# VH-VL binders against q9h9l3, part 22

Target 1, 176 residues: q9h9l3
Amino acid sequence: PRKMVAIDCEMVGTGPKGHVSSLARCSIVNYNGDVLYDEYILPPCHIVDYRTRWSGIRKQHMVNATPFKIARGQILKILTGKIVVGHAIHNDFKALQYFHPKSLTRDTSHIPPLNRKADCPENATMSLKHLTKKLLNRDIQVGKSGHSSVEDAQATMELYKLVEVEWEEHLARNPP
Key: E = the ipSAE of ESMFold2; O = the ipSAE of OpenDDE; V2 = 0.75 times the mean of E and O plus 0.25 times the DockQ between their complexes.

## First folded at step 9 (VH-VL; framework fv_amlenetug)

Design e1 (at its last look DockQ between E and O 0.09; V2 from the best seeds 0.00; counts 0 for: pae O 9.7 > 2, placed apart)
Fold by OpenDDE, look of step 9:
Formats: structure tokens, sequence, C-alpha cells
Structure e1 (fold): chain C 176 residues (1-176), chain A 124 residues (1-124), chain B 108 residues (1-108)
């Protein structure tokens, strides 16, 4: 059987001006949306900007957070051999300092059939929030409390499922 | 283009000291962990020491702990290795190596760029 | 420390042949924490593979890495003349970040 998971990460700002995006939370769900992993992660560097309005990360979440290197190992073990679905997933992989095999990666921000279904230009990069609203009639990332990476991962998986058959066929004919 | 240029190698007597330098260019030096790796003549590679991007974290192989000190000057884009109490077994080509990720300043991971190395010969 | 043992010590092959190099770890290593390097005589090492199976930038697709746990493999599908060199595996799962002792791929 196909092994598919969806991932979403939240990042905080580190470095002198907080411009470095460091992993602070990672959520992984299976095909059914069940949570396989959801942990706060402690960056190796001092956090300058929690980016709370976007990330949902607060200082108290870093108490007892999993050290990055440990979390990375845990996450990568889960991803091993899986088809990994994400939205703008290169950002997640970058934050993880990991790149999943391209042939096993699905980025919902770069699936033309998905955009077409949402009445968007096929070659445009649409937000997860927009696609989720258009195609799933669901509001995500609402309020000022920040994103929920679990919610985002689940939405990403649901979006992909809408075009899974078509896209997998396309990839089979056009392997990356 | 990433460039790493080691210098400071040479002949030194047992018990002596030597300071190696690695001049870096082509990338934001302070964003990357740096590492020293050495290779004895005709032998394999040995990790020696690593330092985080900001220099706030260092690590050493047991074989050099207490004798070697890794440091960096980010204003000069230079990595250093102070080697004291040198031994014959420290004879090697010493390479400076760059970490791959701008977000990882821990000194861990693999090395995507290497210098050409500088030879250190320790004799009695 | 994690000891990496490479095999064989020397691999004698001809251009066009397939090369298979092994790296065995004394304890389990995360599959994403294993790298392979190529070193030619008189030159610095060059990164080939990271994360056990990801090719570094500019590395030809004839190079591939696989494996997990304690057993890792570097494969050169069709040896080119420039591929004859020494190959090292390296783990970065835990300090010290150890290298294998190397496998020399030489021309038969």
Amino acid sequence: as target 1 above (176 residues)
Amino acid sequence: EVQLLESGGGLVQTGGSLRLSCAASGFTFSDYAMTWVRQAPGKGLEWVSAISGWGDSTDYADSVKGRFTISRDNSQNTLYLQMNSLRAEDTAVYYCAKGPWEYDRSGYDYFDYWGQGTLVTVSS
Amino acid sequence: EIVLTQSPGTLSLSPGERATLSCRASQSVSWSYLAWYQQKPGQAPRLLIYGASSRATGIPDRFSGSGSGTDFTLTISRLEPEDFAVYYCQQYDDSPYTFGQGTKVEIK
C-alpha cells in the first residue's frame, strides 16, 4: 500500500535580526489526517522573533521543546520511504535541513490541476488558505493566535487527495 | 563562488605549537559552521574540530581535546586552529570545511566545500 | 563513537563497470545522517551524497546512495575514467563525526 504523509512546519526568527527561519514546530499527518507527529522544537540558536501571529509559537512552547537535532531525527524517520505532501514544502525541508527525494515529494503549491480546480491560474502560487477555502470550503489560519501546523498539514493532505489520481498519473509519465 | 584557503602549515618540533588559518569567501561566513578535518599521509580522513557560525559552540575529537583550540573571526571571514603540544601523530594535511546549512550553526552535519589543505609536519 | 567500516578496501574495475561500495556502522545511524565523499590524489575531498541518498549539486546521476540503519551503499552505475579515486563515508548523527577508512576504486 502507498505510504503518504503530509507535513507542515512553523518557524521562528533567529539570528541578529530574526531573519533566519528556524524550525519551532513540526506536524505530520497520515493519509486519513491522523496525527503522527506534533512537537514543539527548540532551535539551536536564540529566538529573536517568535513570529507568533503567523507561527502560533510562544515562549512557553519552548519550555521542554524537543531539541532540533533530536526532533529532526524523529521526523526524518517518519518521512523515510514516504510520499511527503506539503505546501511550499521546500520551506519545510529547508528548515529541517533536509531534502526529501523529489520523486517522493508532492508540493500542493505547484500542482497545476489543483489550481485549475480552484479557478486559479495553473502556474500561479496560491496560498494554502486560499486553496483550502476554495476547494474545501474551510477556513484555516484564522485569528491572531497563529497557524496550526496540524490543521495546515491536514488541509494540505485533503487538497492533494482531490487531485491525487490525476497528478500521480502525470508524475508517472513525467518523473521529476 | 565559495573559496576556502588554508594557511599556516609547516614543520614543527614535537611539543611545539602552530596556528592554522582558513580564509573564507563567497558566502556569508558567520551563517555557517566550520570544521577542521585532517588526513595523515597515506591515511584516511579524521574529524578534528568544529565551531558554530557565531563561535558560541565548539567541539573536538578526543585525540586533540585540551591541545587544540578552534576559533573564528567573522569580521575577517577567517577560521583558526591553534595547535599546542603537537605530537608526531598530528602530522597531516589539515582541511577546513564548510557546513551546508545557513540555519545550522551547531558545527554538525556534512561538508559541502573543502579547502585544499595545509600540511603540518611534526618531527622530533 | 560510531565506527564506520567500508568495504572493500580496494575495488579494481574497468571503465564502464558498476561499482558498489559499502559502509557499515557499528550502531544505527539515521539514514539522513550519512554522507559520501570522493577524493582524488592530491586533491581535497568532494561531497557526493548527503542524507544517505541525496546527490550534492553538480554530481552526476551515475552516483547514487542508499541504505539505512547500519548499512549504506554508494553505487556508481557506470565508471568513468575520472571516477577512479578514494571514497569515504561519514556520519554526522553523533560526535565525533567519524569517517570510514575509505574504499579505493582503482582501474583494473
Scores: ipSAE 0.006, ipTM 0.570, lowest interface PAE 9.7, mean pLDDT 91
Fold by ESMFold2, look of step 9:
Structure e1 (fold): chain C 176 residues (1-176), chain A 124 residues (1-124), chain B 108 residues (1-108)
Amino acid sequence: as target 1 above (176 residues)
Amino acid sequence: EVQLLESGGGLVQTGGSLRLSCAASGFTFSDYAMTWVRQAPGKGLEWVSAISGWGDSTDYADSVKGRFTISRDNSQNTLYLQMNSLRAEDTAVYYCAKGPWEYDRSGYDYFDYWGQGTLVTVSS
Amino acid sequence: EIVLTQSPGTLSLSPGERATLSCRASQSVSWSYLAWYQQKPGQAPRLLIYGASSRATGIPDRFSGSGSGTDFTLTISRLEPEDFAVYYCQQYDDSPYTFGQGTKVEIK
């Protein structure tokens, strides 16, 4: 019986023309949706584009943000050994500069049973907002002030719970 | 000028071990993830293993898990691949490779710089 | 694992002709995470295209990339003698960062 957490990250643009995605916020919740971690994170290099429309990150958030190396250490201690649920989660792992075992990774953007429950094409990649509205009757990512990573992590966990039994059985019979 | 120089290849018997090195220069080594890619004679390219910029996260192709260990020494700007329990199918030229983006230590990238490769031959 | 299948296996053309190389993914590759490489005998691969369509530094204009989702194309508008080589596509969306099996472009 392995413990399960859900993660969501927000990134800002660094590097030439802001093309590098650097971690600026991370939220982790447990199976019950309780917040285990929620910090603004200061990238190790100059922020070129806050990407606020999507990230919700503004300059004031960086004033007391946790430096990336420290935050990464804290986050990895939480993730190690756990089943980690996310939406398009490989982007979160890329921002963390971290490889999580595939067998312990659950990506709600690529679960056919979830799409089926939402009356969506089984192999389509569906947005978190769309799945949450369809399956949980909840509006997330409202407005143009960016995403709430706590809200998104909580929604991601609730979505996974809808298919958890079926999908865990599928993965046990079809190891990644 | 970015330079990557592999060494440590050679002839080894099945079941043997070999350690490859890749000496890096011309960039801040610890800012970049590093990757090993191999190519069997007359065959295509196969991704083998990657390691994060600080060396604390690694990933492996299924064909080498449990037998190969990637590591790095950022103080010596050197990437390593320890290869144990070698099999005939491990015979290949082994390349070390680097992604293009400063501070992208993720290992999830394309490779703009490659070493010249070092040949590993495993006799059965 | 995202499997990349290249076609054709071999493309026999003359200098000055247009080459079109195909790379098909077993599942959708997130936008922009596909690269193309050229490899000549005895040499390391050379990056040509990243992000499906962006030319790497120093790559001539005759090389272009296009495509999205599962279908990607490398085009060489007018083959030069130095372009006869093996070409590989590579996805860097999800581990393992797989390569296609290669397309050999050879002189007819």
Scores: ipSAE 0.167, ipTM 0.733, lowest interface PAE 5.3, mean pLDDT 88
ESMFold2 (binder alone), look of step 9: mean pLDDT 90; pTM 0.916

Design e2 (at its last look DockQ between E and O 0.59; V2 from the best seeds 0.00; counts 0 for: pae O 7.6 > 2)
Fold by OpenDDE, look of step 9:
Structure e2 (fold): chain C 176 residues (1-176), chain A 124 residues (1-124), chain B 108 residues (1-108)
Amino acid sequence: as target 1 above (176 residues)
Amino acid sequence: EVQLLESGGGLVQTGGSLRLSCAASGFTFSDYAMTWVRQAPGKGLEWVSAISGWGDSTDYADSVKGRFTISRDNSQNTLYLQMNSLRAEDTAVYYCAKGPWEYDRSGYDYFDYWGQGTLVTVSS
Amino acid sequence: EIVLTQSPGTLSLSPGERATLSCRASQSVYSSYLAWYQQKPGQAPRLLIYGASSRATGIPDRFSGSGSGTDFTLTISRLEPEDFAVYYCQQYDDSPYTFGQGTKVEIK
């Protein structure tokens, strides 16, 4: 019923030294945490670094991966008109090569009430893992097999829901 | 060879309007995000606006939001900047700049090629 | 916005000397999304470094970039006469994509 989704993307390294972050997986969940989208995505450029420890991406995941252009279209169709929640979400939008309206964006890495609730400095940038542990008593991104973008997206949504009312009121008074 | 050529600059009164153009050649224009960056006389560089390769996404600096409109015609390999309600502080050389990656459809990046710029002077 | 502060404002050196330019960010720049440009009088900027440490095509190896987080450095190992110019850093982590105020490298 709510026009809200959470997104998390995994990126691999492309470019001459693998410093360019290219989209390799995208997961989108609704307000209830139900998966709306979860696909491996094939970058248009050669992958130099799979960043597997963090991304969870392996070479075999790219065999039947969705081409970037197609995936981008699918994802943008889902995001259009929605309030999009993410953690350090500008990185996800960058990987998607997409500008989402700021007024419809919620970045859990920049919500002072959320940090306050977690007994962290309000203006500090805290990790999704730390906030999830403090506020949800849940361990995410464990092990060396890489992150789960679905798990991260779900955690992000749940974190936001803790401060949704307060933050939405704040934004209404202070539009970006 | 990549070439970017700005035009449309000139003298305009405060409150006036001006439309800049950037003619691109030497690459597949629609495959790259394009950006406008300006530089006031004797000052540094300021990001102004960006548009995705397909034109389906745009972004603006707060200083120009609501007054400037970025657009592109991929059939003519041309980037545009419509500037309305011009102010004295808009006086600058305006550069068009190209994104670095052939798959880069956003303005979320650095700029590997720049035009020579076109001067816009807003007088009171 | 991310504010980039460059230092020093002016660097006076002779050809053959080593130049070290600093760029500090008001907050951490993700994944080293930091670029360096060179601009000579009356010319458009030219890309030197991207990804904090990757040299652009055609850029001499005397130019190098380093750093991460909030502290970045551009080094010119041995200044050539053509290297005297203004240098800008730029972050592309988040909009607006901000530039430093520039460092002028001038001949002593």
Scores: ipSAE 0.015, ipTM 0.584, lowest interface PAE 7.6, mean pLDDT 91
Fold by ESMFold2, look of step 9:
Structure e2 (fold): chain C 176 residues (1-176), chain A 124 residues (1-124), chain B 108 residues (1-108)
Amino acid sequence: as target 1 above (176 residues)
Amino acid sequence: EVQLLESGGGLVQTGGSLRLSCAASGFTFSDYAMTWVRQAPGKGLEWVSAISGWGDSTDYADSVKGRFTISRDNSQNTLYLQMNSLRAEDTAVYYCAKGPWEYDRSGYDYFDYWGQGTLVTVSS
Amino acid sequence: EIVLTQSPGTLSLSPGERATLSCRASQSVYSSYLAWYQQKPGQAPRLLIYGASSRATGIPDRFSGSGSGTDFTLTISRLEPEDFAVYYCQQYDDSPYTFGQGTKVEIK
């Protein structure tokens, strides 16, 4: 059985008008929710918009942040060979400039059984906050200081556990 | 000025192999992921494969997995597509493509720079 | 894989008319991750719209995009002679970054 980790990333705005999403924090937790990685990451380009309301990233976080290339290497070593759980996880992989095997990827924003448990349409994209409140009776992303990627990664793992048996069996019968 | 120049297309028999090249200039090649997109004659566009800027991560469309290999040589600013076990349905113009901004290392997003394409014809 | 279905297949209009092209996704796509391209015979595609609604550099304001979720629209407010071409939508939310099958806009 493959080991599972959950990942969540926070992005800042770079490029023209701050429209490019660049990685500025990454958190990885194991199956039990223990933190395996949590670093602020310095994008290789100028930050135009810290997006602090959502990202929680401020200028002071970048002073000692790990350069992107180094952080990416560290993160990819953790992800390789593992089942990686995330919410809208393809955005995290884009920010890492990385393709993870689809057979080893679990995206809680697109798991029909999870939506069913939340009494949501199976093909709807539901926010992590919404699913966590409905299914775990927890409030995450509370306040105005931005999201915590550790909190979000932990919530994502707990959500996946609710459907893990059913979904793993589904994927075994229906390989991507 | 960004330039992407594909080469290596031609006529090949089914089951054969061909390697496409894309010579890149006008930007820091290793900072960008690169993508191949193809278009069969009279048909629409099909995303084929992408490779990260350092070449250590790749992805493929299901239709080409196991048969095509994307690679790059950052010292020569060249992207490659090795195509093996070619089939009639692989007949297409193959485009080399790049993302819209020099700091955007994803490169497999949307594409504002395209090569002129190189035609691959697979016949029996 | 996210399948994009464009409609109509062909749109026959005269210069000066308004063109409305549709793109429907098989599953929800974030509106920031949809692009539109124009392609003329013998040429590579040209980017028109990214992020569902942002015009690429040098694209006239008669081109506009809208939509979210599964339904996206490209509008050409007043067709010019140079606008008769094939138009493709593309999603870049999840790999493979699929294209629609195209809508041909031709002179009536």
Scores: ipSAE 0.167, ipTM 0.730, lowest interface PAE 6.0, mean pLDDT 88
ESMFold2 (binder alone), look of step 9: mean pLDDT 90; pTM 0.921

## First folded at step 11 (VH-VL; framework fv_amlenetug)

Design g3 (at its last look DockQ between E and O 0.07; V2 from the best seeds 0.00; counts 0 for: pae E 11.8 > 2, placed apart)
Fold by OpenDDE, look of step 11:
Structure g3 (fold): chain C 176 residues (1-176), chain A 124 residues (1-124), chain B 108 residues (1-108)
Amino acid sequence: as target 1 above (176 residues)
Amino acid sequence: EVQLLESGGGLVQTGGSLRLSCAASGFTFSDYAMTWVRQAPGKGLEWVSAISGWGDSTDYADSVKGRFTISRDNSQNTLYLQMNSLRAEDTAVYYCAKAPWQYDRSGYYYFDYWGQGTLVTVSS
Amino acid sequence: EIVLTQSPGTLSLSPGERATLSCRASQSVSSSYLAWYQQKPGQAPRLLIYYASSRATGIPDRFSGSGSGTDFTLTISRLEPEDFAVYYCQQYDDSPYTFGQGTKVEIK
């Protein structure tokens, strides 16, 4: 059996109007929710919008942040060969400028059995916050201080574990 | 089990063309970037070209730019290398090699599985 | 391009001895994007180490990689008869992805 990790990233805005999403924090947890990686990351371009309300990122977090190129290497080293679980994980991979093999990726925003369990339409894209509340009876992403990528990664892993057996069987019968 | 089998090598005249193929099995082909690496007789290894899992991104060594074209058919699990305007210095064993991931905008390719190679000999 | 220089060119040792192979880069290799390969005569290369120090699947623990920046090392703690081969380092920090010229480990 392959090792499984969950990932969640926070992005800030770069570019002339801050419309470019750049990686500013990445958290990775193992199957048990233990933190394997949690670092603030310095984008290669000037930050125009910290998006603090959502990202939780502040200017002070960038003072000793790990340069993107270095962080990317550290992250990819961890992910290599693993089953990677995330929510809307395409965004995380995009920010990393890296895409994990699809056969080794699990996106909790696109797992019909998970939505069904939460009494949501199977083909709808539900938020991590909503699924976490419905299925884990836990509130995440509360307040105005922004998201916690560690908390989000842990929640994502726990959600996946609820449907792991069923979903893995489905994937085995329907390989991508 | 991962298997890569190169074919299409042979003897070709300078200025000629040749198309190499690499048949892949034992993994989800489209999930991984693929590369060509060559080795001249008695010499070291030289990276030639790479293509993303989706085929939407390619890269080439300067020595082959404008002459070689890498492509793939994911429906057939096959990697290709079209070689045009061949030169004597292109003589080498050409290896098909698998990368550990599908797409990397910055490159960062190393090669976790290799085929046995196919020999290309360019003569004047 | 990043030029990798391996040393020594040839390493003559006996089974059971320790082998130390060097790979030096012309410029710093970021995030330890450095791999090592083994190639035996008439065979394709085999991945040994990636990210400078991570051992590939199925590779014996007698193989280890270390280093950062411009200096990298492959160590074979106790040479086995099957370890006599040519070893290549390769950087994947920047395109073109370059290899060292190789170190031949031969039997003394």
Scores: ipSAE 0.328, ipTM 0.806, lowest interface PAE 2.4, mean pLDDT 93
Fold by ESMFold2, look of step 11:
Structure g3 (fold): chain C 176 residues (1-176), chain A 124 residues (1-124), chain B 108 residues (1-108)
Amino acid sequence: as target 1 above (176 residues)
Amino acid sequence: EVQLLESGGGLVQTGGSLRLSCAASGFTFSDYAMTWVRQAPGKGLEWVSAISGWGDSTDYADSVKGRFTISRDNSQNTLYLQMNSLRAEDTAVYYCAKAPWQYDRSGYYYFDYWGQGTLVTVSS
Amino acid sequence: EIVLTQSPGTLSLSPGERATLSCRASQSVSSSYLAWYQQKPGQAPRLLIYYASSRATGIPDRFSGSGSGTDFTLTISRLEPEDFAVYYCQQYDDSPYTFGQGTKVEIK
C-alpha cells in the first residue's frame, strides 16, 4: 500500500504588481502528523509582495531560505510515489511547477463525504479553516501573523482521515 | 456543479436604468471574484466590471464608470449590476462570470465559468 | 490599456486541419497573464487556456497555447466539427482586462 503525506505551501507575490504566486514555504507531514519537511524557500524571481498577513513570510525568512530549485528537488523526492493530501492542492502543485498523478492526489477542498460530515453542500468548496473548526473543533490560521503551513498540513491530514476509508474505496471504483 | 443565472435584462429607453442579477450556486460564492462581460450584437466581448470575493475592491471599464455599479450580496449568493443613464451603445448580452479560486481572494481576472447571459436592449 | 489584436479575422479550414490563431498585445503582458476563450453561436464563452499555456479543466489536448511578452498563439492541432467557433484572447495583467476582437474559425 502506498504511503500518504500531507502538504501545505505559503506563497508570496512575484511578477508585475506581485500577482504571480510563488512558493516561499512548504511543509510536509506524514500520516501521524510528524513533520517531514518544513523550509522557507527563496523564489527564483524578485519578491514584490510578501503577503505577510496570510503567508507569514517576512524578508528575514528569505535571508537563509533554500533556493527554489534545490527545495523543489527535495520536496519532489518526498512526494514521488506517495498519496499526497492537500487543500486546494492544485495551487500547491502549481507553485512547485509540478504535476502529481491524479490517482495519487487527494484534495480535502473537494471531497463530498467530508462536506457531508461538516453539514455543508456536498459539492461546495469549503475553506480549511471552516472544515477544521466544524469537524476537529480546532481554530487554525488565528491572528494576523500569517498561516502556519505545518499547522495547515497537519489539519489537512486529520480531515482526510475522517473520510479516508470511504473516499479511497470511491476512488478505487472510479479511477481518475 | 457551478451554476450562474443572470436575470433582469429587457428593453429600456435611453437614460433609463436596469438592475441585473446573477444567482450563483455550486461553489462558495465569497471565495471568488466575479465579473460582468458584455457582447453587443454581432460584436466581440467587452469586459465591464469586476468585484473581489469580499466586495472590498471594484473595478470598471471607462465606458461605464460613473453609470454602472457592481455589487454582491454574499449572504444571498447574488451578483448585481446597477446600470444607470443607459445609452444605445450599452445594448448587449450581459454575462456574469466567475474568476478562479484565489489564495487571498485577490484578483486574477480570467473567467472559468460563465452564465448564459441576459439581453439588455436600449432604444431611443 | 493593453490592446489585443487577433489575426486572422477569419480562418477557413476543414476538419482535421491545424489551426493557428495569433494574439498580439500593444505592450508586454507580464507573467503570461493571457487567456483564450471559445464561443459558439448563441452560447457563452468557454475558457480554454490560462497563463498563456495552461489548459483549463476538461479542455481536450488538441488545444494548446504558447507565447509570452506581446505575442501569443492558440493552436488546435486537428480541428473537430465542434471546434468551429469564434476564439478570443484576454489579458488580465492590468485593468481594464481587455479582450481581442476575435478570430472566427469556420468550415471551408
Scores: ipSAE 0.005, ipTM 0.466, lowest interface PAE 11.8, mean pLDDT 87
ESMFold2 (binder alone), look of step 11: mean pLDDT 91; pTM 0.935

Design g4 (at its last look DockQ between E and O 0.04; V2 from the best seeds 0.00; counts 0 for: pae O 11.6 > 2, placed apart)
Fold by ESMFold2, look of step 11:
Structure g4 (fold): chain C 176 residues (1-176), chain A 124 residues (1-124), chain B 108 residues (1-108)
Amino acid sequence: as target 1 above (176 residues)
Amino acid sequence: EVQLLESGGGLVQTGGSLRLSCAASGFTFSDYAMTWVRQAPGKGLEWVSAISGWGDSTDYADSVKGRFTISRDNSQNTLYLQMNSLRAEDTAVYYCAKAPWEYERSGYYYFDYWGQGTLVTVSS
Amino acid sequence: EIVLTQSPGTLSLSPGERATLSCRASQSVYSSYLAWYQQKPGQAPRLLIYGASSRATGIPDRFSGSGSGTDFTLTISRLEPEDFAVYYCQQYDDSPYTFGQGTKVEIK
């Protein structure tokens, strides 16, 4: 069976008015939740807005951060050939300037069986925080000191495990 | 000034192959994702394929996946589209387009500069 | 995939009139990743609007965009003779980066 990982990223604001989202942290965990990668990443552009209240990124994190090109290479090496689980994961791939095969991508924001378990409409887009509270009885992203991408990646993997057997069988019968 | 110049279009038989080129100038080519977009006669625009600035990541529309290959040579500032197993429905003007420079090395796929297009006609 | 439906198909107006073009997405377009293009006969498309409401460089003030989620609008406040063309919306939220079918703005 293919190896499976979960990814989560934190973004800072670059470009005019800080409106462009640029990668500043990436965390990758394996199936068991063990951390395979967790690095602060220096964007190739000037940081206009650290977005610290949500990102948890501060100026001191950038002092020894890995340059984007190098970090991207490290991350893509981990992702290549694997099933990658994430929440609204196309945003993470967009920040990496990367296209992962759709057949190897699992997005917990768009899994109907997961929504049904949470007593949500099967076609609704639900937040990671909401799903985690309803299905795992955990509070993540607490406070305004910023999100933890390690915590979020781990929660995402645990959510996927709740529907993994059903969803993998569905995808085998209905290839994307 | 940004310039994109497509070439390589023409008449080809069903099942044939054709290679399109797009010569780029006026910007640092390797910093920008590139895209092919096509337009069949009398029809709207259809996204075909995209490639990252370094050329190590690509994506395709389902209608062309497995038949078309996007590539780039950053040393020659040239984008390519290799089209194999051509079908009548591939008849279109093919445009080369670049993602915006204002968001250097961006992952945003809206297109601020377009070439003039090259016509591909597929006949039996 | 995100399907974009434009309306009306054709809009017949005179110079000086206001044009209002609609684009509806089949699902919410995240962070307003919506662009508008103009295309004249025999020419490549030209970018007008990105981010739903931001004007591209060199685009006149008479072009404006608005909307969020699933409903987006391009407005041309006062049509000039050069504005008679086909207009396309495009989403760049998720691949494939789909276009609407177009709205033709033509001289009455």
Scores: ipSAE 0.363, ipTM 0.791, lowest interface PAE 3.8, mean pLDDT 89
Fold by OpenDDE, look of step 11:
Structure g4 (fold): chain C 176 residues (1-176), chain A 124 residues (1-124), chain B 108 residues (1-108)
Amino acid sequence: as target 1 above (176 residues)
Amino acid sequence: EVQLLESGGGLVQTGGSLRLSCAASGFTFSDYAMTWVRQAPGKGLEWVSAISGWGDSTDYADSVKGRFTISRDNSQNTLYLQMNSLRAEDTAVYYCAKAPWEYERSGYYYFDYWGQGTLVTVSS
Amino acid sequence: EIVLTQSPGTLSLSPGERATLSCRASQSVYSSYLAWYQQKPGQAPRLLIYGASSRATGIPDRFSGSGSGTDFTLTISRLEPEDFAVYYCQQYDDSPYTFGQGTKVEIK
């Protein structure tokens, strides 16, 4: 059987106007919520906007940050061959400049049974914060200090576990 | 087609031992968790034991802990249940049952395929 | 352990009638991890419903499951002759994975 991990990334703004989203932190947790990876990552380009309010990233975090190319290698090594769970995970993969096999990807923002459990429309895209509150009775992403990618990854994994059996069965019968 | 075939049942004395086998076919055996469920004559169903696809994890009902051992040989596509210190209340039809998904997961088991069962009778 | 209590013990109905079977848990079954099985005399159980409301492959649409928390229901909209059997609910929220005591659906 395949192992399962959850991933969450924080991005900063690069490019002339800071509109390019570049990976600045990545957190990976296992099925139990244990942290497997949590590193600040240095983008290859100059950071124009730290987006601290959302990302939680500050200039001081970049002083000893792991260069992107090195970090990407480390992260891919962890993800390879595993079921990867994330929320709106296409953004994380894009920032990593990596695409995990679709059959091995689980996006909690696109799981109808999860939304159903949260009394949300099945085809709606709900935020991680909202789902976490509704289903886990937990507040995440609180305050103005920005997101915690570890906390978000853990919440994502816990949310998925709520529908794992049903959803895996569904996928087995309806492979992507 | 998924097939599960139990064997090894029979008559045994109280305090005795018996080893059940379940031959599996029609699916990648090592990918799926397997379970034993028993049913006493005229009674309901009782979960007995479960084992992960690779055998790294096992679980038991309190009624059989310390007496029964679940194992598997993935090279032979066979599930086993070693039953020691058997009691009269262990008398039942023992079913081999398959979990529905192939990803490793602990703590959640329902059963999409069942064997026809093998009868174990424990007498004094 | 989570104790599942099914009701009624016996349900006597005629072909074509609607059957409603109840399964109550001693505590909330998280995420609706509840399954239903059918067992005919001399046969192994057959999976009907998983995840409280999802039909297993090959199961006719006259079978439906509903419920959450502590109260779950299996409904057979129109009984067919082959539907007269014993039905069990089972939770897989936590070990031990317990079954209800069963409801026998018999012909009136």
Scores: ipSAE 0.005, ipTM 0.559, lowest interface PAE 11.6, mean pLDDT 91
ESMFold2 (binder alone), look of step 11: mean pLDDT 90; pTM 0.929

